# VHH binders against q99177, part 29

Target 1, 341 residues: q99177
Amino acid sequence: MKRGESQAPDAIFGQSRAFALSDSSVNPDVIEYLKSVRQEALRTNAISIKNHMNLQKRTRHKSSMYDDEDEGALKRHAISPSLIRLQRNVEIWVRWFNSVKATVLTNAYEFTGYEDETLDLLLLFLKNYLEDMPSKCTTVEKIISVLNQHSFPEKAEEKEENLQIDEEWAKNILVRLEKTKIDSVEDVKKVITEGDKHELVGYNQWFQYLINNEPQHTTFHEKITSKQLWVLIKYMSNTWIKEIHKKGRHYRRLQDWLFYILVHTPERVTAEYTSILRDLGKKCLELIQKKPVEAHENKITLPKEMAELNVEIPAAVENMTITELTVSVIAVNYGQKDLIE
Below, E stands for the ipSAE of ESMFold2; O stands for the ipSAE of OpenDDE; V2 stands for 0.75 times the mean of E and O plus 0.25 times the DockQ between their complexes.

## First folded at step 12 (VHH)

Design m2 (framework vhh_7b18_3; at its last look DockQ between E and O 0.03; V2 from the best seeds 0.00; counts 0 for: pae E 18.7 > 2, placed apart)
Fold by OpenDDE, look of step 12:
Structure m2 (fold): chain B 341 residues (1-341), chain A 129 residues (1-129)
Amino acid sequence: as target 1 above (341 residues)
Amino acid sequence: QVQLVETGGGLVQPGGSLRLSCAASGFTFSDYYMGWARQVPGKGLEWVSYISSGGSTEYQDSVKGRFTISRDNAKSTVYLQMNSLKPEDTAVYYCARGPTQIWSDEDLLRAYQEHFDYWGQGTQVTVSS
């Protein structure tokens, strides 16, 4: 069973689904056609390079007469200063990002489910939170009653104090608990373990969710499916990235989300998904080129949770924008180097 | 002025292949979605395929696996490779300029005509034995 050689994304033709040559459903004729087109494109590019080289040689023939100095200034497409900046810093930025990504994903407990011990601590935290509530509805009282029936390990209280669990977590869990019939501790465990299955649908719902919620590593496991991740990337590409770049009302929150989206984007993606990322990269590049963000005004900020992971922004990346990071990551990690060349 | 010029249409036998080309001018080609639609005489315009600026592609179900859309930004040209042609593929095929941004794929599919603003004159494709 010959391991289908993951054909590297073709930089010339973009990441069209048609190039998912590994798909058995692709018509061989189409593959041949695509190969032919690729060859033609390569030839054309080679000719273009040659023509640029040959045009430099042909200018020597001084034929005198028609002085029309149309100094067609070979507007040497002066590589935009922004592109030069990207080219100079892309390696550093991506290296840093990859290190952060590794940190997040390594420390991100393979949510293979909470270990029983961790779950007990969460239950204890929840219990304490609920007991400390100034006003308790009947539902909260019931939940407390159920939790009181659970035998907590003797050292759980000591360990709980060490758990930096955000009260916001408890609030969110409570909302879910209120919507669920709770008859036993097992039901509570289930609610804690089971992500919010409510699927957000549509641009408006997602936008509202993003602006009102901080991104967390766990959110991407609990709330955001693989499919939804790509929907978010599309929204980011089409609308939110502009908001970020212009420093709109919600630019910080959206930036935080974009950062986490990048962190949680799989390393290996299909041609289809690569094309989506390429679109995002292209949009970022376009924005960078149109309005060179004075590096000082749009410094990258990290999501709040990153501080908990002791992730710091080194001096080398301090002036980096999220847009620059995005295009850099896409260019390097996903084989879209032509974006920055 | 925005111009779209389709070429490559013709008469083919069932099972045959055609390659349509659409040469675009008058706008920054690389910034726009491009697409193909077709119209059978007496019927409405139906979308066939579109391609994003980044190369993402979508196809009508009836042409999936048979048709391939591609683009060459350097040439400002979009292509439609049509393989395994069927008599039901007989139509006038139109090249169309799409938006620079799309909110959702669903929106594009539902409002194809609203999202695409310029159309070529079309090229006739006839599949007949």
Scores: ipSAE 0.000, ipTM 0.222, lowest interface PAE 15.3, mean pLDDT 78
Fold by ESMFold2, look of step 12:
Structure m2 (fold): chain B 341 residues (1-341), chain A 129 residues (1-129)
Amino acid sequence: as target 1 above (341 residues)
Amino acid sequence: QVQLVETGGGLVQPGGSLRLSCAASGFTFSDYYMGWARQVPGKGLEWVSYISSGGSTEYQDSVKGRFTISRDNAKSTVYLQMNSLKPEDTAVYYCARGPTQIWSDEDLLRAYQEHFDYWGQGTQVTVSS
C-alpha cells in the first residue's frame, strides 16, 4: 500500500463532520438597511470612479478602433474569429475590469462587526421574539433573563419597531444560543456577531452555497479563505464554466460568482496558482472556439452589489461575455498572453 | 461509524480479471453516489468510476469498456468488475462515498474526485507476469 497520507478511516475526513451541514445566519434585510446608511459616505468616491470610467471609455475609443488590416492579414488566415475578437478587445475589457475591481475592493460593504446601536437593535428584537414564544424551555427563559439585565437605549427601542427584522434570523440565532453556554449579555452578543464558523467542505456544500447565495464582497472577507478561493477556481475550470457557457441551470448565479472570484483573485500568485488560472483560461478558450456564443446571448451583467455601487457597463464592453472576460483577465493580469496569441 | 471495506484485490496476469467489492455501513447506502478511485505509483489519486443512487454510471476514459461499476442497495455493496487488466492498472484502489444528490449534467461528476468524504482502506491490485 502506497497511500501514506491516508492512514486510517477516521483520519481522512473527520467522520462526524461529514454529517454536519450549516445554514446562513445573517439576515439580508438587516444588511441592506445598513448598506443604505453607508451609501452616503461613499458618494464622493463613486463620482470620482465614474469620471475615471469615462476617461477609460474615451481612451478605448481612440485605441481600439486602430485599423491595422495590412499587418494582420496572414495572422487572420490562421486564427479563429473568436480569437481575433479577443485580440481586438482584450485591452479595453481588462481596463474596465480593473476599474470595477478597484471600485468593489475600495467601496463595497465589509462586515467587520455591528455598531453598538445596531447590536442593541438586534438584541432587542431577539428579546421580543423570545418573550412572544408560546412555550419556553429553561434555556429560553435563561436567555430572556440575561437579556433583561441589559439596558437598552430608548433610541434602539424606537428604531427596532421600524426595522422589520426577519423572524428566521431569530430562529437561527436561538439554535446557536442553545449550543452555547450563556451567562451574560456579552455571550449573546458574541453569538450574534459571529457568523456560523462551520467551514464549507467539498464540492456539494460549495455548490449548494453558491446557488443559494448571491456573491458579495463581504463574503470573501468573512467566509471564503484564500485556500478556498483556489478550490472554487478549480470547480469553475472543471465544471461550472461549462454550465455558464451553455446557459445551464443556475448559469446566471454562477456567472456572478465567477465575476467576484476574478475580482478577489490576488494579483501576485505562485507558479502553482498561475497554472490553475491558466487551466481556467484554456477551458474558456475551448468553449468559445468550439461553440461560439453570439455576443448578445450571454452578455455579462452586473451583480446586484456592483449595480448598487453605480458600476456601469460602457457601450465598448456591453457585448462581452463572462467567458471572454475571464480569459482576457487571465491573459493580461496574470501573464498568460500567449493564450490569446 | 461510517465504514467502507474493500475486498477482492490481488495479483493477476495481464489480460486477467478481478472483481472488487466494497461493503458499506453506518449510513443509508441507497441515498449516496458511490465510486472507486486509484493511486497509481508515481501519480496522484485519480478517479476511476462513479455510480449514482439511481444506477447511472460514469467511467474514466482509460477504463471504459473494461471496467464495470455496479451496486446492490440491499447488501449496501458497490462492485468494480475489472476485465482485460493491463500493467498500467496496477494501483491501490479505494472505495469512496460521494454526495446524496447531483445535477444530471455528466460533466459535474468529474469534480467529485477532489472531495470524497469517506474512503476505504484501499486494496492493492497488481498486474504482472
Scores: ipSAE 0.000, ipTM 0.156, lowest interface PAE 18.7, mean pLDDT 73
ESMFold2 (binder alone), look of step 12: mean pLDDT 84; pTM 0.849

Design m3 (framework vhh_rezetamig_d1; at its last look DockQ between E and O 0.01; V2 from the best seeds 0.00; counts 0 for: pae E 21.5 > 2, placed apart)
Fold by ESMFold2, look of step 12:
Structure m3 (fold): chain B 341 residues (1-341), chain A 131 residues (1-131)
Amino acid sequence: as target 1 above (341 residues)
Amino acid sequence: QLQLQESGPGLVKPSETLSLTCTVSGGSISSGDYYWGWIRQPPGKGLEWIGHIYHSGSTYYNPSLENRVTISVDTSKNQFSLKLSSVTAADTAVYYCARHGEVWTDSELIEAYNKALFDYRGQGTLVTVSS
């Protein structure tokens, strides 16, 4: 465990006495403070440095990947205290993440369609909203007539009064109904069930969607396709991870989205998709090394849905950033361990 | 056994470059996993961390000084050096070279040097910046 001269500091001629005692330009109280802090540091430094170097060396030798980039990354890792912090904690952080991922994928709400009773309540709310409109065009009158033909369960009217439905929802449904040929209540049910058919395209549309909507598990089944997931990962790598790391204007919302993207990234991916993940991991590592943050800055917080599932952040994880989690997950779960060596 | 000794001019004119060398004896810069650093103490004030270097040549600097500081190592001479450009009277201080084994975050590193958390230090050399 012990190596070098760290265990015999006072045996070094001239150093302690010159710094602590013989420099008449130095305030004596400062000298006493420096002696106290120095003794504490000497005791802890030898242990900490040995543990960091052992972890770094063993991880490098286990890597199956070889290239010149790995050697450069290792040299930069040896300098950065933030990288040592990453190496020390990666196992604990990924283990926690995998537990959270399992909880979300198993227990979070997933929209698979409305139960018939719930759908009837939505239809009734829509009908009442349309009937209360002050002026009705022929399209609205047609929709009302179709809804009037539907046999509502007797208890639906009672439950609808107790259910808080946003009138903006009804307004949005009407816009979509006006674009559809409506001949029966089944056509109305289809519009309600299928959700928004508008496909988000390009950086600006996705950015506006993300900053205006919190991530939910069901969104990754209802709105975000597998292809779109990989587009979002590229946007994270190119742009959003920097905004998160520097606590930019929307950093909390973007980190919540990154957390959910990691949760929903498939465990088995092609070499092309692995390369996309590796690019994100490299960017995370670059940010940590160039402008490391203190452990308490940009701490991961639980998105609302995860908190409602009773996911908790244990003390061992509470100071982790999403940037650190991201590179840790990519390194361990996707076979890119050389990133952190 | 391990000794660090600062050397260089004790007087530097404003706008010139302050240049110091630390000679290490009783040990080797290239052996072990230690960082070799520079700190300074202005008269009547606390210690200020300047930066450090690993024997591979990798450097890390105090952000407040990084645009003016260069630290280098010559393992064949068992020396490492400090250059601080564009000096002013505010750079008048006792300069120390030091060794430390702890790897810290950027914030911990500044705090550690400000609190003198290092295992070996040179005797110090006063550098005065005056016209």
Scores: ipSAE 0.000, ipTM 0.107, lowest interface PAE 21.5, mean pLDDT 72
Fold by OpenDDE, look of step 12:
Structure m3 (fold): chain B 341 residues (1-341), chain A 131 residues (1-131)
Amino acid sequence: as target 1 above (341 residues)
Amino acid sequence: QLQLQESGPGLVKPSETLSLTCTVSGGSISSGDYYWGWIRQPPGKGLEWIGHIYHSGSTYYNPSLENRVTISVDTSKNQFSLKLSSVTAADTAVYYCARHGEVWTDSELIEAYNKALFDYRGQGTLVTVSS
C-alpha cells in the first residue's frame, strides 16, 4: 500500500496538483514543454535577480538637480490575471487542441457513404420505427410499404439491436421523406444518403438547429458550407459566446458547437476571415477580462463524439474554458498573438 | 465628443451604386469595442438597419440587403463607407451612420436599430434615387 507522496505544490506554477512528471499518463510532449517552461522561468528569475543586484550599485553617485519627479506613474498596466493565465497556458492548450483537431480530421470517417450493410440496417431501423408509430399517416404507410418490399439480410435484426441509432435520426429522416416522393426503396436510400441539404437561413434557424442537434464531424461536411461556417462564427462572436460564458440555458450545446467550429475552421484563411476570427477572439478576451470565470466552474467539456474517438482532456487542460481555448487558438493558429500580449 | 458625419451624393440614378462615407471625429474608430453601422429611413417608413463593420474590417449585413451592400473602414482616415449597388426608387431614404457598443442578435439588431439605440448617430443625409 505505497503511500502516494503528496508532492508539494510547485511554487512556480501555483498549480496545486504538481503533475508528477513521472506519471506515465502524461503526454511526453507536455512534460517536455513543462520542463522548458520551468527552465525559462528559472532563467527569467535569475535574470531578474541579477538585474536587481546591478541596479543597486549604480545609484550612489550623482545627486544632481533635475528632480523632475515626472512620476509618470508608468501605470504598469497590471496585466490582468486572466491574460497572464492565457500567456502561460496558451501553448499547451493550442498543442492539445491541434492534436485533437488532427485526430478528428484524420479519424473522422470520410463519410464516403453508407456501406450497403449499414444502409440496410438503417432501413431496418427506420422500418421498425415507423411500424411502431401509434399513428400512421398515408405517407408513413406508403414508406412502410416500400420498405417491406426490401429484402433485408439475414441477421440484420440482430445487428440492428447493436446499432446505436437515435430515434431522433428516424424522426429527421421521416421529415425528409415526407417532402420527397417515395416510390421505391432506392428513393429512401437516397434520402438517407444525400443528407439534409436544406440550407438553414437566419439566426433563429441556426440557433434552433444548434440547440437541438449535437455537433458531429459529419455535420460539417453534410450540412455546413464554408460560407455558413463563417456565419456561425459571427453568431458565436455576437451572441452565443456570451451565452456560453454566462452559462446560459444552452451553454453546453453551444460550447460543443464552438469546439467543432474551431476544429473545422480552415488552417489557412483570407484576411477577411481572419478579421472575423479576430473579432471572436477579442470578444472572448473581453469576456474573460471583465468576468473572469473561475476556472472551476466552466471547465471545458467535449462533444459526445470525441469520446468515441478516445479524446480525453488532460490535466493540463482540465481547467481551461472554451473561451480561453478560442482566444488561444485564434492567437496562435491564426497569427493574432497580439490578443494575448 | 464623438461626432459622426455622413457625406456623399444626394442624388443617384437607378441601377447605379450609392456611395456614402461617414467621417468620425472626436475619437478613433480603432479605439474601443464598437460597431460602426449604417441605417436608413425611407420616407414614411421606419428605420432599417443596413449593416455594420468592426474596426477590424469584419462586417455584418442585413440579409435583405446583403447582396447589394458593402461596408468598408479606413482607419487611417477615421472613416467608414457604404456602398449600395443596383439602387432603385425603393432605396430613397435618409441614410445615417451610427455607432453602438453592444452586440446584438439579428433580431435584437433589428429592434435596436428600429429604436435607434445607438451611442452616436450622424445627422443623416438624404439620398434620392431618381432618373
Scores: ipSAE 0.000, ipTM 0.217, lowest interface PAE 14.0, mean pLDDT 78
ESMFold2 (binder alone), look of step 12: mean pLDDT 81; pTM 0.825

## First folded at step 13 (VHH)

Design n1 (framework vhh_vobarilizumab_d1; at its last look DockQ between E and O 0.03; V2 from the best seeds 0.00; counts 0 for: pae E 19.1 > 2, placed apart)
Fold by OpenDDE, look of step 13:
Structure n1 (fold): chain B 341 residues (1-341), chain A 129 residues (1-129)
Amino acid sequence: as target 1 above (341 residues)
Amino acid sequence: EVQLVESGGGLVQPGGSLRLSCAASGFTFSSYAMAWYRQAPGKGRELVAGITSGGSTSYADSVKGRFTISRDNAKNTLYLQMNSLRPEDTAVYYCAAGSTPIWSDEELVKAYEQAFDYWGQGTLVTVSS
């Protein structure tokens, strides 16, 4: 019995997992539509590439009328050393990246919700935490009262000892509970199970979130919508990439986030989204060309979760910067090769 | 090369109207958020109006109801319709381009100035009796 590929919409992209167009279960109309979209996307990309090639040809017709012998040294625009580096390493870097991406997407922990038993344990932990608070506001007392009405399993206390729950979790949950009308234990469960769905709005809120939180695969599924992902990419392109490149105060954290953003960027994107990625790539390239960061100073680092997944940085990638990686990935994976040509 | 060229500035009487234009080239205009900034003599640069790539608009409180920002992606042109002009509107007006999608929070206005990648040379608007 072939375990039916759960058609559950990808939580990140709201789209059902890319079914192979060859899957017999796919509506033919959908296939045709997708083919049409693909064709259109290819046409738009082809036109964009052709227009760039034709613009380079038109500048050559400067009419040679004036004979003056000035040895205008064909300043052979010496390919910047940075570009040469990209061209030499792009395949290796992208291969490594793709391997890592596959590892993360396949092996990273996906939070599918709490089992009832686990949820009960969390409730118990929360109850105990709140009861042990030295000072309790009226809201906390109410929450405790609600939790006391819940029937905990008889052996829940024994199991709690085995559960490593962070007090920080309780603190964060409490903040959320205080902002929510709690009338029943179900309300508490809802707060616990419903990730902080507070849609971060605006540049500052997102910035604060990124600098204060490590990127995790689960975060991308639980907190970052497809739309938000692209907002983050735009913020990276406009502002944060500069911070990363100049090694600002938060460059490491932002770098980690950029890496995860790239990992979680869909393989297939619309022309519009491709344009956004292209802009990011261009920005990275510009930064690399203006101030070649001595490779030794801005080595790529891996987020904590990556270490847990036993992801390693090979010697061939050790001197790679996140900006170089970004350009490389965009150039190769998203068909923007002209960025490195 | 990325270019933003402002036009339409000039001398106008109080209560008058002007329309500024910004011609963009060298980048995918339709993918960029655009903004108008202004700098009065002796003052800092301030956001006047912004428009996302999707067409959402934001305005400074000082110009709200009087100014309208718009864009024509087919022409790669940004506009600022300025009505009911006041002497305090006298400034050099700058066109800016960036890839930021959201113009929501007042606190973000200052941050957004840093987020803009490209700037025009500016056009002078003088409101005087």
Scores: ipSAE 0.000, ipTM 0.229, lowest interface PAE 12.4, mean pLDDT 78
Fold by ESMFold2, look of step 13:
Parts: structure tokens; C-alpha cells; sequence
Structure n1 (fold): chain B 341 residues (1-341), chain A 129 residues (1-129)
């Protein structure tokens, strides 16, 4: 293990964390770029980077206490300034959102498979990982034997050493290989190319996945089923929207996931699914109508994928919160306009 | 500058005891969840014990009843008391710190290692007869 003996704290673990959390559909060439950018950032003032992270976490704790004590002061018969902002802006916010949704669904990266050279790099890394394991079971020995029959180009060996692929990726691939009958290198390639088939079950597994992975369009094609999307919407209603509103520990990551969940929610839904969305909208309204926190504390930012698609936040919507956007989308796009009166 | 510095590792006989310490600096210790992880030679890193900012503890099944995690917020120090040591406890032990979870305290033991922001360099514990 690399322990980060230079001045950068946890650089080795951070690089491992990023790759281990990425979907198998992520292009490994992007992983090289991300590791290089991270190494450059960590070589700059590491104290400043960690101090910003510590301040962000302290802010989440303070906002949680602030919001909790105001619940009893709610007056539902009074008009909230935040509700007035919602009523004035719903049209432009939803128009902007629909434009973003169209851009993401049309132009964002969809994984269609790895090129042969990329597959060779992944196979070589897997082979090296398995060969270096202490104490190998017979299944691992069989997989090594299959991989030894594959001819690797000499150029692939040089690139593999430079990639620094995350060992957690190899560990996860091995788990999947052990569940599959492996007779040839093509069987191993198929396992690598398939989307993650491990079903995430329950709140804890989904929470850990969300906080450790940035949302991407391709994930909603390969990992998140229609049924699971609705489970995530229920978790948002019950728990995560409150943490977003309070600016809790992971509020920016959870906000990004909520944004992408809204983008990937089907336009045609049954009455049962509309009711689930309505419950989320009602929760958003409840949070908006509590005593206002300062608006600058809840400004939306865009995930990296949207920025790469040249999606911009125009001045007209720059101070919108994700809570305001969520109820606006539910009200307009799903026929629940009585929520905003 | 964030630092986590482990100490107290060494060679011990089976059935013996060791007490590991982790001195923390550069962050508000009392606001962070803390954990001990271990890595046996050639194996992946695994959770040993965790303690929330509020003091609730959790343990891996393999160490329950033998190990005790504790923290001293006044000294910014995390401890692991290791009793009844076995050869399979031989590993490098790492101290880790993470932000307060937004979910219940009992879920800390299920946290992936990526949830921890800061890590120490480790201290070797060897248990052999």
C-alpha cells in the first residue's frame, strides 16, 4: 500500500476511493485524468484543502441545530417570503430544468462497452492483482489460468503501470467472477463489461453508494432500475431532503443526486407513482414554509457531468434552491399545481 | 495540518494485551467519528471498531468482547484496548476519522472505508508464540 509519505494526506486512499466507487461503465482514461488532477491539487497547500473541508463540516452541524429549533414557530396561515419567490419563479425554473433534462438525456455519456485496448489494460491489472494475492483458492487459480492464455500487447503493460488502477475495482470484479462459470477470457471480458449487477438493498447500502459516488447519466441506465429509482425518491422524502435543507454533512452530494433523480424520473407515471412524488413535494413545501434561513446557504451547484456539457445556471435562476426546484418540477411536470397554489 | 499518529503496536504473545493510541491534531476531534481498521499481510483493510462523536461504540464480530474502543476528547486521543490477542489479530492497525454521519449511530460499523476523511500511517501488531 502507498501511505502518502509526501506532504499530501490520504492521497493513496483518496485515489483508491474514487475508482472503487465508480461504475464499471466509467471510461478508465477519465480515471487517469482524475488521478492526475487530484495529485496536482494535493501537491498544493494540503492544510488549506483540509481546513476548507473542516469548515464545511462545521457549517453542516450548525445549520442542523438552527433548523430543528424553529419547527414549533411555524404559522401555516401566514404567507412566507420563500413561498412568494416560488410562485413568482416556478415557470422560469421549470423551463430551465426541462432544458437541462433534455441536454443530459440527449448528450451525456452512455457506456456502450470498452475498446479492446482498454479491456486489455483492465484484464492485465486484474491478472496482476490476482497473481499477487497471498493464499489463492482454486477458483482464483482457474481465473489466472484463463488470463494467462490471453496475449497482452507490450504497450498495455506500460500503460497499466501508469494508470494506478484501484485495487478495490479488482476486488469487486473478483467477487462477481466467483459467482460465474469462467471457461475463457471472453467470459472474464463479459463480467468486466457488464454493469454492476450487485443489487444495493436497503437504506444503508444506498446511502453509502450515494455519498461515495457522483451521479452520472450512465448509472441510471446500468445500475439504478425503475423500482430502485422510486425507493430513492422515498428516501429523499423521508430523510435526505431534510438533511439537504439543513445543510447537513453530505448535503451537496445528496443535492446532486436529487437533481439527477428528477432528471431521470419518467414523464409518464401512474397515479401511485404520482402520489410518491406528491409526498416529496409536500415535504419540500413544509421545509420552505418554516422560518427562512439565509438564501445564500442553499444555492445549487452543478455536478461535473453537467458542467462538461456546457450546462450553465443563468442569472435568472442563480439563487434557486434544490427544494424550490423539486416542488416546482413536481407541481408543473406531474400535474400537482395545487401544491404551489 | 491534519495528523493522526498511532502508537502502541509491537510483538505480543497469544493471550496477551496491547493498548493502541491515536493522537489527533488539526481538526475538531470531538465533532468526528473515529475508527480502527486493520490490514493483515496481503489482505484488504477491514473495520475493527468505531466510535461516534457522541460516544456510541460498535465492533466487528471477530473482536467483540476482546477489544474496547474509547476516546478522550480533552486529549484528542483515540484508544483501542486489545485483550486476549490471537495470531489472526496480526495486522497493521490504522486510525481513521470521518465527519459525523447523517444516519443513525448504529450504522457506523457498516461504513465503507471511503467514508473516513483522515487516516494515520498505521502501527504493526504481531501476535506469535
Amino acid sequence: as target 1 above (341 residues)
Amino acid sequence: EVQLVESGGGLVQPGGSLRLSCAASGFTFSSYAMAWYRQAPGKGRELVAGITSGGSTSYADSVKGRFTISRDNAKNTLYLQMNSLRPEDTAVYYCAAGSTPIWSDEELVKAYEQAFDYWGQGTLVTVSS
Scores: ipSAE 0.000, ipTM 0.103, lowest interface PAE 19.1, mean pLDDT 72
ESMFold2 (binder alone), look of step 13: mean pLDDT 81; pTM 0.825

Design n2 (framework vhh_vobarilizumab_d1; at its last look DockQ between E and O 0.11; V2 from the best seeds 0.00; counts 0 for: pae E 15.5 > 2, placed apart)
Fold by OpenDDE, look of step 13:
Structure n2 (fold): chain B 341 residues (1-341), chain A 129 residues (1-129)
Amino acid sequence: as target 1 above (341 residues)
Amino acid sequence: EVQLVESGGGLVQPGGSLRLSCAASGFTFSSYAMAWYRQAPGKGRELVAGITSGGSTSYADSVKGRFTISRDNAKNTLYLQMNSLRPEDTAVYYCAAGSTPIWEDEELIRAYEEAFDYWGQGTLVTVSS
């Protein structure tokens, strides 16, 4: 697994590139999006985002003279304890997040294709997995038959033990294989190497994909287009964030995905995209304020890939929730500070 | 194959009424959130009304009190009763279906257009004197 070459922070973006733009495995749509964001960032003077926050001039409506002394108790809107917590920790949380983001973007595995040897190991793993299935349909039998025709290297079995291939990978590949006419080992290799080029359409398909797949850095380059990224953010904002917050059935997986989405969200975004992020932030804040105790019980967990990158959760961040992190990141990194004020 | 077929559109005078129907097939209608969208000439598509699988409804401010969304699960049909029609209501009206898990009421109704999985071809409503 070639660790992605440490890309120096792009001087223009002020951040490390998530991927080498020259990498053929990078989704062209993502590249185009990044280029567009760059161009817009160059056009939009940093000053304009600041100014829109200040100009809500309090039109002091001249309250007419009627003297009624109703001592309207300045209900000092007591800052919610949740907001105080955010204000106290936002810097630490965002610093940690930015560190993690940098780590993932710099060190995450860049899939440049499978070497022949690795591919053989994957094939062997798949073969063994399929052979061990308690119930085999005719399609599975055919695939096994095809795989049995392949000459595996003599030491492949020894190497397989070291590769720690996830069974979920085999399951996902099987689904794809079942949808593909498989007549040869080359067909199987093709399915493994070409990835699922099928564009996921609609909420349901994306939901199923997220629930059944762990987020990976590579996924954001190979599977998720720039447009799709923002669709996912919208889905998070509208529905999934509630599931995460209440610790629903799929909260862990969705949380992992939200984390990765944040990591892979460009630093510089258009006003339109900023608005989308702001909406997500607002929703998170609302949830935190409504059920602060429950929120604190939903501590952040790290996706598997991050653990592999030796990312750790420091003590100062241990009690942080993904919703709190989301608000913090949006507030600080995307200039939406009013969310935490 | 999933199909959404809108009907009931036409020409109506201001203050008039129309009832749109959307016939759904190819999926479990009762499990889906449904919505009506409209697109006026030269404008973007906008949400008009939504209804969850549980029957909770939501409306755009511009149509509140005038339009009513309803569904008949037995007939796999979505309805939009439009009363007190205005020239500003002139648009192509689209039926949309979303097969999303509902964690809270009205979540899908407030969802962006991209949250819906299936769309009809639309029916034209023209309000003119």
Scores: ipSAE 0.017, ipTM 0.336, lowest interface PAE 6.8, mean pLDDT 77
Fold by ESMFold2, look of step 13:
Structure n2 (fold): chain B 341 residues (1-341), chain A 129 residues (1-129)
Amino acid sequence: as target 1 above (341 residues)
Amino acid sequence: EVQLVESGGGLVQPGGSLRLSCAASGFTFSSYAMAWYRQAPGKGRELVAGITSGGSTSYADSVKGRFTISRDNAKNTLYLQMNSLRPEDTAVYYCAAGSTPIWEDEELIRAYEEAFDYWGQGTLVTVSS
């Protein structure tokens, strides 16, 4: 006589959507993962609603004379603890972020290019270093032949003799030159001036670049174009934000990059770009609500450049995660406040 | 400029064999992971076989024991030897190269087509019924 059959309506425990996402291009292995996540989210939401209902009962008793909604309807409108945390802190967090953004954009180092005289010295140093190498492969000989096309001012030769440039710089430039097709002296100048501005194409090259390099303000000036920024935002939405939230292998480095991407995202953007940001914000919110993590474990840390600028993390920000910051910035600074309402 | 050019496709009877080649240029071939993918009409693109710069290989279950991936670093050429061909092997076959010459990650080769930044135009293989 024990309950062996469910008589409860399934709609009470779940959310129905008339306009669910339908995209036949979705990879089948992603479909199985999404089914698993959806099942966990339903169980988590049921537990969270139960705990939130107890909190609402105590709070509603305190102010119940002003509300006309019944308890059943309010249960379906219950706000998760993670969303409440966002709503309470979003203004303080975004104010802090805007202060940090202003500090970085105003005070961080920007490489503005080499003066022609300095560039000539660097080219001459590189040429002399390569010519003095004990063993020269065909690539080195090609680079030397290209550099011989350049006419150096006589004064540059005198200055180069007195200039002490680290041989490690030349070694690093050579590594980058070997990865680039070099047809003229202008190609060598480009490598020197742009640093690692060789075109990064596709997810793997960008991922490897990000995990091996700390973000810096000057990188967004000289390495990352405006269009590439939006490519990186899409990679964040599709892949990296989940790795950050789960504390995957490279989560700390990816957090730092996301922080700098937010700093360098233009304040005013097209509707198309706003939609891309909104998608990232929705992903962040879904992660926060469906699988919350301890704030202490995932709390934001300052990238090295920001710490050197004496940026401080106030108590109100101390336990914020980058995913919470991301949705907060998108909601407030990009007009997407409905994400957190 | 990086280029990958496939060749060796054609029409073959079930049980037959073909060898695909992919001529690579514009990069240091020996430092890259390489793969073959295929796409049947109206289907998604799927991994067939991969090979790391160190020579480790991986294969889709559907081709294991029948196909062999190999590389010739002296000729900058990737190969796919396809034996015991079946009608379900009919597809356009693509050569792919995993960028960032420093890294070798067999897991990325198997898990994500996004790990491959450079793709050829493809060569058609038709296995007649």
Scores: ipSAE 0.000, ipTM 0.160, lowest interface PAE 15.5, mean pLDDT 73
ESMFold2 (binder alone), look of step 13: mean pLDDT 81; pTM 0.829

